# Ledger of designs, part 325: VHH binders against q9y6x5

Target 1, 379 residues: q9y6x5
Amino acid sequence: LPPKLLLVSFDGFRADYLKNYEFPHLQNFIKEGVLVEHVKNVFITKTFPNHYSIVTGLYEESHGIVANSMYDAVTKKHFSDSNDKDPFWWNEAVPIWVTNQLQENRSSAAAMWPGTDVPIHDTISSYFMNYNSSVSFEERLNNITMWLNNSNPPVTFATLYWEEPDASGHKYGPEDKENMSRVLKKIDDLIGDLVQRLKMLGLWENLNVIITSDHGMTQCSQDRLINLDSCIDHSYYTLIDLSPVAAILPKINRTEVYNKLKNCSPHMNVYLKEDIPNRFYYQHNDRIQPIILVADEGWTIVLNESSQKLGDHGYDNSLPSMHPFLAAHGPAFHKGYKHSTINIVDIYPMMCHILGLKPHPNNGTFGHTKCLLVDQWCI
Short names: E, the ipSAE of ESMFold2; O, the ipSAE of OpenDDE; V2, 0.75 times the mean of E and O plus 0.25 times the DockQ between their complexes.

## First folded at step 14 (VHH)

Design J2 (framework vhh_surovatamig_d1; at its last look DockQ between E and O 0.56; V2 from the best seeds 0.00; counts 0 for: pae E 3.3 > 2)
Fold by OpenDDE, look of step 14:
Structure J2 (fold): chain B 379 residues (1-379), chain A 125 residues (1-125)
Amino acid sequence: as target 1 above (379 residues)
Amino acid sequence: EVQLVESGGGLVQPGGSLRLSCAASGFTFSDYAMSWVRQAPGKGLEWVATIKQSGSEKDYVDSVKGRFTISRDNAKKSLYLQMNSLRAEDTAVYYCAAKYRYWEAFYEPRAYDYRGQGTLVTVSS
C-alpha cells in the first residue's frame, strides 16, 4: 500500500508557545514522534505565502504568492484573502497535492488549506471543501478522515487547516497569558480529537501525520504606530499591502516616492525592489511592487487610522516570534526525537520522500530533515 | 455590483438610542463576517463590532461593550447595530463592512473587502 500523509496546520502557532504553555495532547503526539522546535518560515511571514511554500518547497518569489494581497500590473488583477480563486495566482508553482493526484492509483483531499479549492494547472483535489470559516474543526476532520479511509483511488495525501491560534493572537496579543491559555488549550484539545479519531478508525499506526503552522505572532501596541500619511500624500501612490510589510505602487516618480518614505520612521526600513535584502528571497517576481516598507518587530504601519490588533505577523522571517514549529508521527518518523531548526521549504522534499513522489525543483534541502526519518542516516 | 447601504443615523441626545441598519446586495451575504466601523470628526477609522457568518459569535470594541449590540439577518441580507446609552464620543460616521476570511482583518478598518458610504450619528445636547 502506498504511504499516506496528513498535513495539518494551525495558523499562527508561535514556536515558543510549546515552552510557555501546557499541551498534554500535543506533547503526547511529540513523545511518540518527532519535534522540530523552530521552523524558519519565508518572508513575508503571512498565511497564503507560507502555506504555499510548505506545499511547494519554494520561496515566495518563486511560487508567486508573495502576499495575502497582491496586484499584477500587466493584467490589472487583484489578489486578496476574499479573492483568491483565480488560478492565475497559483499557477507559477505545482503544489504537492497536484503532483500526488496525478500519480497512478492516488488521490488527494483537502479541508480548507490555502489554494486547495482552486484548480491549479487544471487540476483540483479529488476531495476538497470550499473555504468557510464557520465550518467546525470536527466537520473538517470528519471529512478528511472519511476520505482517507474510504476513497477509491485511495487518498494518499490530505491537508487540514484551522484558523487558530492566529485569529486570537491578533485579538489578544501573544503576551496575554490569560486569554491565550484558553485559546491554546482549545487547540490542544483539537489535537486530542484528531488523534482519537485516527485511532478509532484504525488509521493511527499507518498514517503519517505532520502538525505544523505557517508563522508565529508578535506583540503589538497602539504606542508603536507608523503613520504613512505623515510622510507622503495618498495621491502619490497606491497601497497594495499595508502592514507590517507595505507594498507601494508609485503614481509619480519612484525616486520621489522613495525619498518621501525613506526617513518616515526609524522603525521602518524602506527598500526599492532591487535593493531588497537577498536573504529574504523576495525580489525576483513581477508581483512584488517597486517599493516595500518593512516595519520593525511589533510596529504597525497605518494610514491615519486606528488598528486595534494586539498581535501581528508578517515581519522579518529571522525573528523567533515569527517562527512556527513542526511535529510529526507515523511509520516514516522516529519516536522521541527532537530537532532544533529547519527551513519551512524543507518540508516539501521531506513530504515527497515519504510519499514516494518525485519533487519539482524547489528550494528545500532534504538533508535537513533526514534525522526525522527512520529510513535515513543521521549523524 | 456590491452594495452596502447604511441607514438609521441621526441626531440624538446623550443617553439616547439609535438602531442602524445595513442592506447588502451583490454578494453572498451569509458567507461574510460583517462589521461596523466608525470615523469620528478629525479622527481615524475605528473598528466597532463584528458578527460572524452564523450570527452566534460577536465581538466589540471595549468602549461600546454593554451598550451596543450587533446582529444580522441572513435571509434579509441585513446587518444591524443597536446603540444604547449613547455618548458624545460615539459621534461619527458609521460604516457597514464585510470580510470573507480572516478574523485579524476585523481590527484593521482598511482590510475589509467591502464597505458602505456610511451614516452619520451625532450625539449632542
Scores: ipSAE 0.521, ipTM 0.804, lowest interface PAE 1.3, mean pLDDT 95
Fold by ESMFold2, look of step 14:
Structure J2 (fold): chain B 379 residues (1-379), chain A 125 residues (1-125)
Amino acid sequence: as target 1 above (379 residues)
Amino acid sequence: EVQLVESGGGLVQPGGSLRLSCAASGFTFSDYAMSWVRQAPGKGLEWVATIKQSGSEKDYVDSVKGRFTISRDNAKKSLYLQMNSLRAEDTAVYYCAAKYRYWEAFYEPRAYDYRGQGTLVTVSS
């Protein structure tokens, strides 16, 4: 039996929720496995980019999913969360499910992980669900476990995506303890259901399971708005993405647009593409626009309007509020081990190791995760 | 061509009821989460209610909870808002809106993929 791996994401699960809220089921999972308390994700700290970084081991500039909204000036193509099916956007990298299912006698399965319903390099996940947010966690899990048990060739890599606590984090903000406690209790119950289902189906002891997330969430406020319309007229630029990292395509001279924006707010950094800090690894892709605006934590860039969101993400990846966690259980992992931090790009080479796959060139460092694994010397 | 056409607005007295409808065409209606958003005179847009693709999951802003009911009929490609116990502060233009992936841009009135032209509801004695 080849080793099997289930990768699970709960979108927007901030690392410090584990410390500040009760998770009896997740804590039992961790007790019998491993925990990485903080995962340093990639800039920008948005959903599509970070989910693709997990499965490719690449920075956003290298895998080409650089935001949830993108524009390519040469082809005049647009990408958005409702217009994401064109393989053009995804083809700058090879995600792990493609590499896995191209191995002899292996298949991959997916329940709504970003990109798994797109034919990347003319290859779509062997078993998949088209995205639909009305499909319950239970139905997603039922499909995944059915495919893990009943497929020929066997499913050796599976992934499962869930939209919470991200959606509620945007609605309430992470500081709304009453509402977030309710939401996070529901998430913990789903984790309990996951573990119980795997045990009942006889999968628990021989399936490796990773539970992680793509980013955290920070509190926003109507008192922390940056009004772009107060600084620059719409006619001078095309807006590719707005907040908290705005992507600006100048319609007039780039320097003129930059000069109109550079003093717009003390709570926003304005970068020419060549001046983006090297630590972001966010410069060397044509999809990164000539000017980006990076709001300070908890600030929202708006177009002369209010915002209804009380929580957001996408900010500087050095911010602890942007960091998720990683927990894992299974025969490849130690039991009862806690690790402080890894980089999100380190997850890919670790998964390749567990599955016996040759990783594509990537930005991860296997050494950062080897202490989690029973077959490695932790030194 | 995508079309969202609202109807059923009008004048009503406080405590009265109205039923808004939205007819959709030009897209696969059942693939989209649907919402009502409103704009009161001289104010910004406000999210009112959302219903997921299957029609079983619904959410409301607290100010209308218990008074408004969102529903959809996927066979008729139609969205509805039953508004009961109307108050003066419910006076607004009501817009029908559609979102394919609501999980990231939740409750942002300008983040929807499609939005109609709106129907005016006036609650006045």
Scores: ipSAE 0.441, ipTM 0.780, lowest interface PAE 3.3, mean pLDDT 92
ESMFold2 (binder alone), look of step 14: mean pLDDT 85; pTM 0.860

Design J3 (framework vhh_surovatamig_d1; at its last look DockQ between E and O 0.58; V2 from the best seeds 0.00; counts 0 for: pae E 3.2 > 2)
Fold by OpenDDE, look of step 14:
Structure J3 (fold): chain B 379 residues (1-379), chain A 125 residues (1-125)
Amino acid sequence: as target 1 above (379 residues)
Amino acid sequence: EVQLVESGGGLVQPGGSLRLSCAASGFTFSDYAMSWVRQAPGKGLEWVATIKQSGSEKDYVDSVKGRFTISRDNAKKSLYLQMNSLRAEDTAVYYCAAKYRYWEAYYEPRSYDYRGQGTLVTVSS
């Protein structure tokens, strides 16, 4: 039988939640599989970009999903979390479900994973759910497992996405122990449901399952705000994306806009596009605007408005608070093995290996995940 | 064309009540979380309340908890805000707003996908 892989994402699951909260079901999952304690994600540390990096192995500048909100100056098109259906935005890369589906006697399935309800390179997942946040995890899980179990051609790759604990992290902040304990318990229970469902259907022993996330969450405060209106008139620029990384499209001379912003706050770095640090791999794409503002950890950029967020993400990808985790179980993985760190782009070549797919050119390093796999040598 | 049209605003005395309505058209109303946001004179835009698609989950800014109630009728594509025990500080233009995907957008007024023209609520003796 061809290998099968289920990729699950719990949005905004910060890595150190595993150290600070109890996860009986997830810990059992890890005990019988592997854990990567920290996954260094891509800059910016947002949902659409990082989810696409997971399934392409590419940095944001390469796959073209450079933010949750984007603007293309040539076509004058806009991208947002409510306007993401145009293949124009996704076609700069080939996600793994497309590669998988184009193989003989294979199909892909998806439940709410970013980009899966869009035809990319004229290919859409054989089975998918249109995004709807009101659809329960149970319904998503039921559809995914049904497709994994009963499809012809067989579903060999599937994705499952859930919006928590991200939404709650924004609301309560990651340091709210009382509320986040409740939220994270629910997540653990959902993992329990997932495992139980797979066992009931006889899929558990033969299905490879990866549970991961796209980013973490840092604590914000009403006392840590950067108001751009105090530095520059709004008529001088168009805001494409706001916080914690603002994308600025100047309406006047770029240098003038830069000069007005460069000293706006000691808690914000201002970069011309060509001066963006190389370590971000966030320069070589036309969808990146001429000026970006990067707030320090825990600071929020605003435009003469209030923010009720107590947690946020999107900051420097070197910050531990921005890092998710990765756990995995199945025939391809060791049992009871823990690894310190990988890059999020490393997941793609690993998944391709597991599925026997030839990977597209990518930024991942297969060597970083060898120790997780039973068929590989690990020193 | 997407439209959100607010109504129900007006002048009211402190301690009084108002009920705001929002009529939506041009999009699948039931797929969106709906919110009220407000802007007081000389102040920035502020999030007030959100109701999710099913109508069972609601959230409020602390200052209006216990006084305001958000509700929706998906069949009528309408959003409501029952405002009781109104205070002077509640004086603002109130906007109906819609968001499709992320909860985090609820707390950031500029992140909403759609927003109406607003209705003025004035609380004064």
Scores: ipSAE 0.485, ipTM 0.784, lowest interface PAE 1.4, mean pLDDT 95
Fold by ESMFold2, look of step 14:
Structure J3 (fold): chain B 379 residues (1-379), chain A 125 residues (1-125)
Amino acid sequence: as target 1 above (379 residues)
Amino acid sequence: EVQLVESGGGLVQPGGSLRLSCAASGFTFSDYAMSWVRQAPGKGLEWVATIKQSGSEKDYVDSVKGRFTISRDNAKKSLYLQMNSLRAEDTAVYYCAAKYRYWEAYYEPRSYDYRGQGTLVTVSS
C-alpha cells in the first residue's frame, strides 16, 4: 500500500563516466526515468560521510560522521572503517530507515549500506546484511527483493550498496580507459540484472529506484606526493586521518604545529579549525580536529612512503571529479527528464516526500528536486 | 588480541619456489579481506596480492601475476602465498595483512587494519 523506494549506491562512480564510457543498461534506465548529471557532495568527499549525508540530509558537521577515521578526545573513542559499530558515532542524526520503520506497518531492509548494521538510536534496520565484500551483487539483490516482496510489515525502504567502481578507481585511476572500461561494463551488466530481476518479480512498475553514488575519483601519480615527514616530526602530533584531508591533533602548542605545516607544500592548504572555509560546512563538530590539511586535486599526503594507488577521492567538493550522478525511475519520477545538478543533501527530503515521511531537520532543499517528481510543479 | 604470524620464508635460488603461510587469531578471520604486502631492503611497503573473504576473488600486482597464487582457508584461519619462478627483485620481508572494507584503497599498504611482523624471503644464488 505505501509507496516503496530502493536506494542503490555504486561507490566511487564519477559523474562524467557516463559521458566517457558505454552504459547501455544504465542509459536505458535513464531514458525511462530521470538523470541528475552532477550531484554536489559534501566535504570531505569520503565514503562514510557521504553515504550518511544521503540518508540524513545533513552536512558532515551536523551528522557527526566527519571522516572515515575519527577520534573523540573526551571519550577517547576511535572510529575507523573496521571499527564502525559503536552507535556513539552515528547517534547525532536519524537516518531515513530508522524514521521509516518506526511508522506503523512499515519496515526497512539493507544490503550493506554504511550504518545499516548499527543500532542507531537503539534501532537497527529491520532486515539487514552484515558487511562482507565477498557477498555477490546477485546475493545482495536476491535478499533485498525477497524482503521487498515477502515481509510483514512490508519493507517500504531498502538500500543496496556495491563497492565498485571505487576499488578499481583507486587501483587504476579514472584515466585508464582499458581497465576502467572493463570495470564499468561489469557494473552496467549489474544494473541490467537489477532491472531484469525487478521486472521478473513484478516490482518494476510500482517501485521507485534511485541509482546514485557517494563521490567520484581523480587521477593520482607518484609525481604528486606531499611528504608530511619532511615538514614535521610525527612526535609533535597525532594523525587521525591522512589523505587527501589530513586531520591533525597537536601534541605540542597548536600554533607551533600550524607554523611547521603552513609552508610544507604549495599543493596543500593548512587550516586551523576556525579558518576552514564556510562553504565546506565543516567546522562545528568536536570530531573535526584542530588542524586539517587539504591537498590539491590529484595530490597525495604520505608519511615518507610511496603510494601504489592511481586514483583517490576526498578532495574539495567543488571539484567536478568528486561529483557522482543520480538516476531514478519509478511512479514518482518523470520519464526522460535531465537535470544539471543538485546537492547530495537534497536527496533526503526528496526521499522523505516520496515515502510520505516527515523529514527531520536537515540541510537539503526540496525545491532543488521538484522537477524530477511528477506530483510537483516545476518552476 | 589480534595476531598475524607469517612463516615459510627463507633463502632460495632464482627460479625457485616458496610457500608462505599466515596464521590469524583474535578476530573473525572470515570477515576480512586478506593481503600480502612486502618491503624490499631500503624500499617502502608494496602491495602484492589480495583475496576476498570467501576466497572467490583474487588480485595481484602486475609484477607477480602468473607466478604467485594467493589462497585462504577460513576454517584454519590461514592465509597462503605460493611463490613460483622467484626473481632477485622478489627479495623482501613479506607481511600478512587484513582489511575489513574492500571499497577503500586496500592497495595502499598503510591502510590495513592489521599487519603481522613479516617473514624474510631472500632470492640469491
Scores: ipSAE 0.488, ipTM 0.804, lowest interface PAE 3.2, mean pLDDT 92
ESMFold2 (binder alone), look of step 14: mean pLDDT 85; pTM 0.869

Design J4 (framework vhh_surovatamig_d1; at its last look DockQ between E and O 0.78; V2 from the best seeds 0.00; counts 0 for: pae E 3.4 > 2)
Fold by OpenDDE, look of step 14:
Structure J4 (fold): chain B 379 residues (1-379), chain A 125 residues (1-125)
Amino acid sequence: as target 1 above (379 residues)
Amino acid sequence: EVQLVESGGGLVQPGGSLRLSCAASGFTFSDYAMSWVRQAPGKGLEWVATIKQSGSEKDYVDSVKGRFTISRDNAKKSLYLQMNSLRAEDTAVYYCAAKYRYWEAFYEPRAFDYRGQGTLVTVSS
């Protein structure tokens, strides 16, 4: 039988939550599997980009999902979290579920993972749920496990997505110990439900399961705001994306717009597109706007209005607060092994290896995950 | 064309009650989480309440908890805000707003997909 893999994402699960809170179910999962303590995600550290990086192994400039909000100047199209269904935005890469599904005697399933309800390269997951935030984790889990257990051709790759603890992180801030403790306990309980469901169905021993996240969360404050209206007239530019990385489309001379913004705040770096630091791998795509603004950790870019968010993400991907974790269990993985760090793009070649798929060209390094796998040598 | 039309605003004394309504058209109402936001004079836009698509989950800003109740009727494509025990600080233009992919309760104004023109609520003795 072909190997099976379930990829689970808890949005906005900051890596150090594991050190600061109790996770009985997740710890048991880790004890019987492997843990990567820190996963360096891709810049911008947002939901759509990073989830697509996980399943493509590509940096944002390569797979083309460069933000949660995008604008294409040629087609005049807009992308947003409520307008994500046009294959135009996704077709610059091939996600793993498409690759998997195109294999003989294999199918893919998805529960609300970004991009899974869109036909990409004219292929949509054999089984999927349209995104609806009101659908419970239990219902998502039930559908995924049903498909994993009863489908023909068999589902060999499945994705499961959940919006917490991201939503709560935004609301309460990651430093709110009381509220976040409650939220994270619920997440752990959901992991318990997942494990129990798999055991009950007889899937636990044979199914490879990865539990990960797309980004972390940093503490914000009303005292740390950058008001762009104080620096430049709104008529001089179009705002494509706002905080903490603003995408600026000038309506006047680019240099003039740049000069008005470059000294706007000591807590914000302003880059012309060609001057974006190489380490971000965020330059070589037409969907990246001519000017980007990058706020320092914990600072919020605003217009002539305020934000109620107490936590946010999207900052420099080198910041530990932006990093998620990865845990895994199954026949492909060691038991009781912990690893310090990998890059988020490394997950793709690992998953391809587990599933016996030929990976598309990607930015991941398979060597970084060898120590997690039982069939690989690790020094 | 997408439309959100608020109604029910007006002048009310402190301690009084109002019920706001929002009529939606031009989009699949039941697919969107719906919210009320408000802008007080001289203040920025403030999130007030959100109700998810099914209507079973609700969230409120702390200052209105226990006083305001958000509800929706998907068949009528309508959103409501029952406002009780109104205070002077509740004075604002109240906007109906829609969000498809709902990841958080606190949104900046640009985070909403659609927003109405608003209805004025004035709480004064």
Scores: ipSAE 0.473, ipTM 0.787, lowest interface PAE 1.2, mean pLDDT 94
Fold by ESMFold2, look of step 14:
Structure J4 (fold): chain B 379 residues (1-379), chain A 125 residues (1-125)
Amino acid sequence: as target 1 above (379 residues)
Amino acid sequence: EVQLVESGGGLVQPGGSLRLSCAASGFTFSDYAMSWVRQAPGKGLEWVATIKQSGSEKDYVDSVKGRFTISRDNAKKSLYLQMNSLRAEDTAVYYCAAKYRYWEAFYEPRAFDYRGQGTLVTVSS
């Protein structure tokens, strides 16, 4: 009888796809629930950092997943999207599934959300799938719904992750109307299948469902490349992450490396760590390297080669192209309400409220989301 | 220690065929999407083809569609590239590459987790 929540992410779902493409199933979901048209995500606008921000309510500097590729100089540890299971990287925060399943008579379930197969604070999701991109959306959904219906103690919080439209967005770019229309139609069909499955299993009326994403996608081009090798020799630094936000660990004097880079391209900002704009909230963690390079929208940092990417993300989080959306339906949410914007960190305290959990200290503001909720007064 | 060892390269005339193989060790092969990437002399890396973990989902760069076929054998921990109707512009070092997570920069050659030493394919008269 406790409230239940399913959190769904479609990776790389840019907010304005909703305006530019047809989504009959998603629009029906929104019509009977709520929409937040733009979610301002966290910098850098990459997958692992933003998925962890959703479930912790923290900026990247505070939760410690500061990129998809990281290096810790004290421990000499490396993190990548294929080397992500050391709890060291995740333990600077407590994600909502850990808090949830530590309460009496509650479990959590996960279908491939980043971090859910890691024992964070010695606690791994009660039910989870190891990552495998060949596992269909249908199989992920079947596992989640089986766990929601059949677990003891009951699953009250579940997550579901899907790789599209991010993968296709990288391949085609968001401006390829023909291919993206086909991709987005398939995603809308999956949303229809989700709703139908929940109805068939008797979950639809009493399950809260959030459908959201981590970031958007911008168009790239072969004529918008920044060749880092033309500005600095490889021997002067260790490259921790490349594009569109490069993370540079100097091997020589930091000021010398900075000076070689600062005029490399008019389409790239070069920051010493202490000079990173405060609005990024991306400074106060040892995993953020001494120098970062931030490419302009649609520009790609490369090492003396061409790039085959036609779409990318990771850019400045003020860019509308980097923003996802949020839609939600269920007993906690109003019906037919639209809201213009929230911060991605605001999702965490809202989810804690829905589930009756005490939030850990976080950067979210509950007041930003209260108009979405039936139990809150809204003007 | 992770190893990807390519073989089957060589000299071939235009219109000819070659079959490349890649033997994998030191990691769980069936957990990884597998790709072929190539580098022509003095040029950057170019993605050629990818096959997902199950072996049924395949994708190719347009310049090789209809001529190249990627395949894998998970029991043998092996990746293959059948190259037919070879052209001079196919001359390159061909690398076997592995990627655990599909979703980010899948088609960026430097995003692969592992890459072999390569095998040279030369297409000339």
Scores: ipSAE 0.442, ipTM 0.773, lowest interface PAE 3.4, mean pLDDT 92
ESMFold2 (binder alone), look of step 14: mean pLDDT 84; pTM 0.861

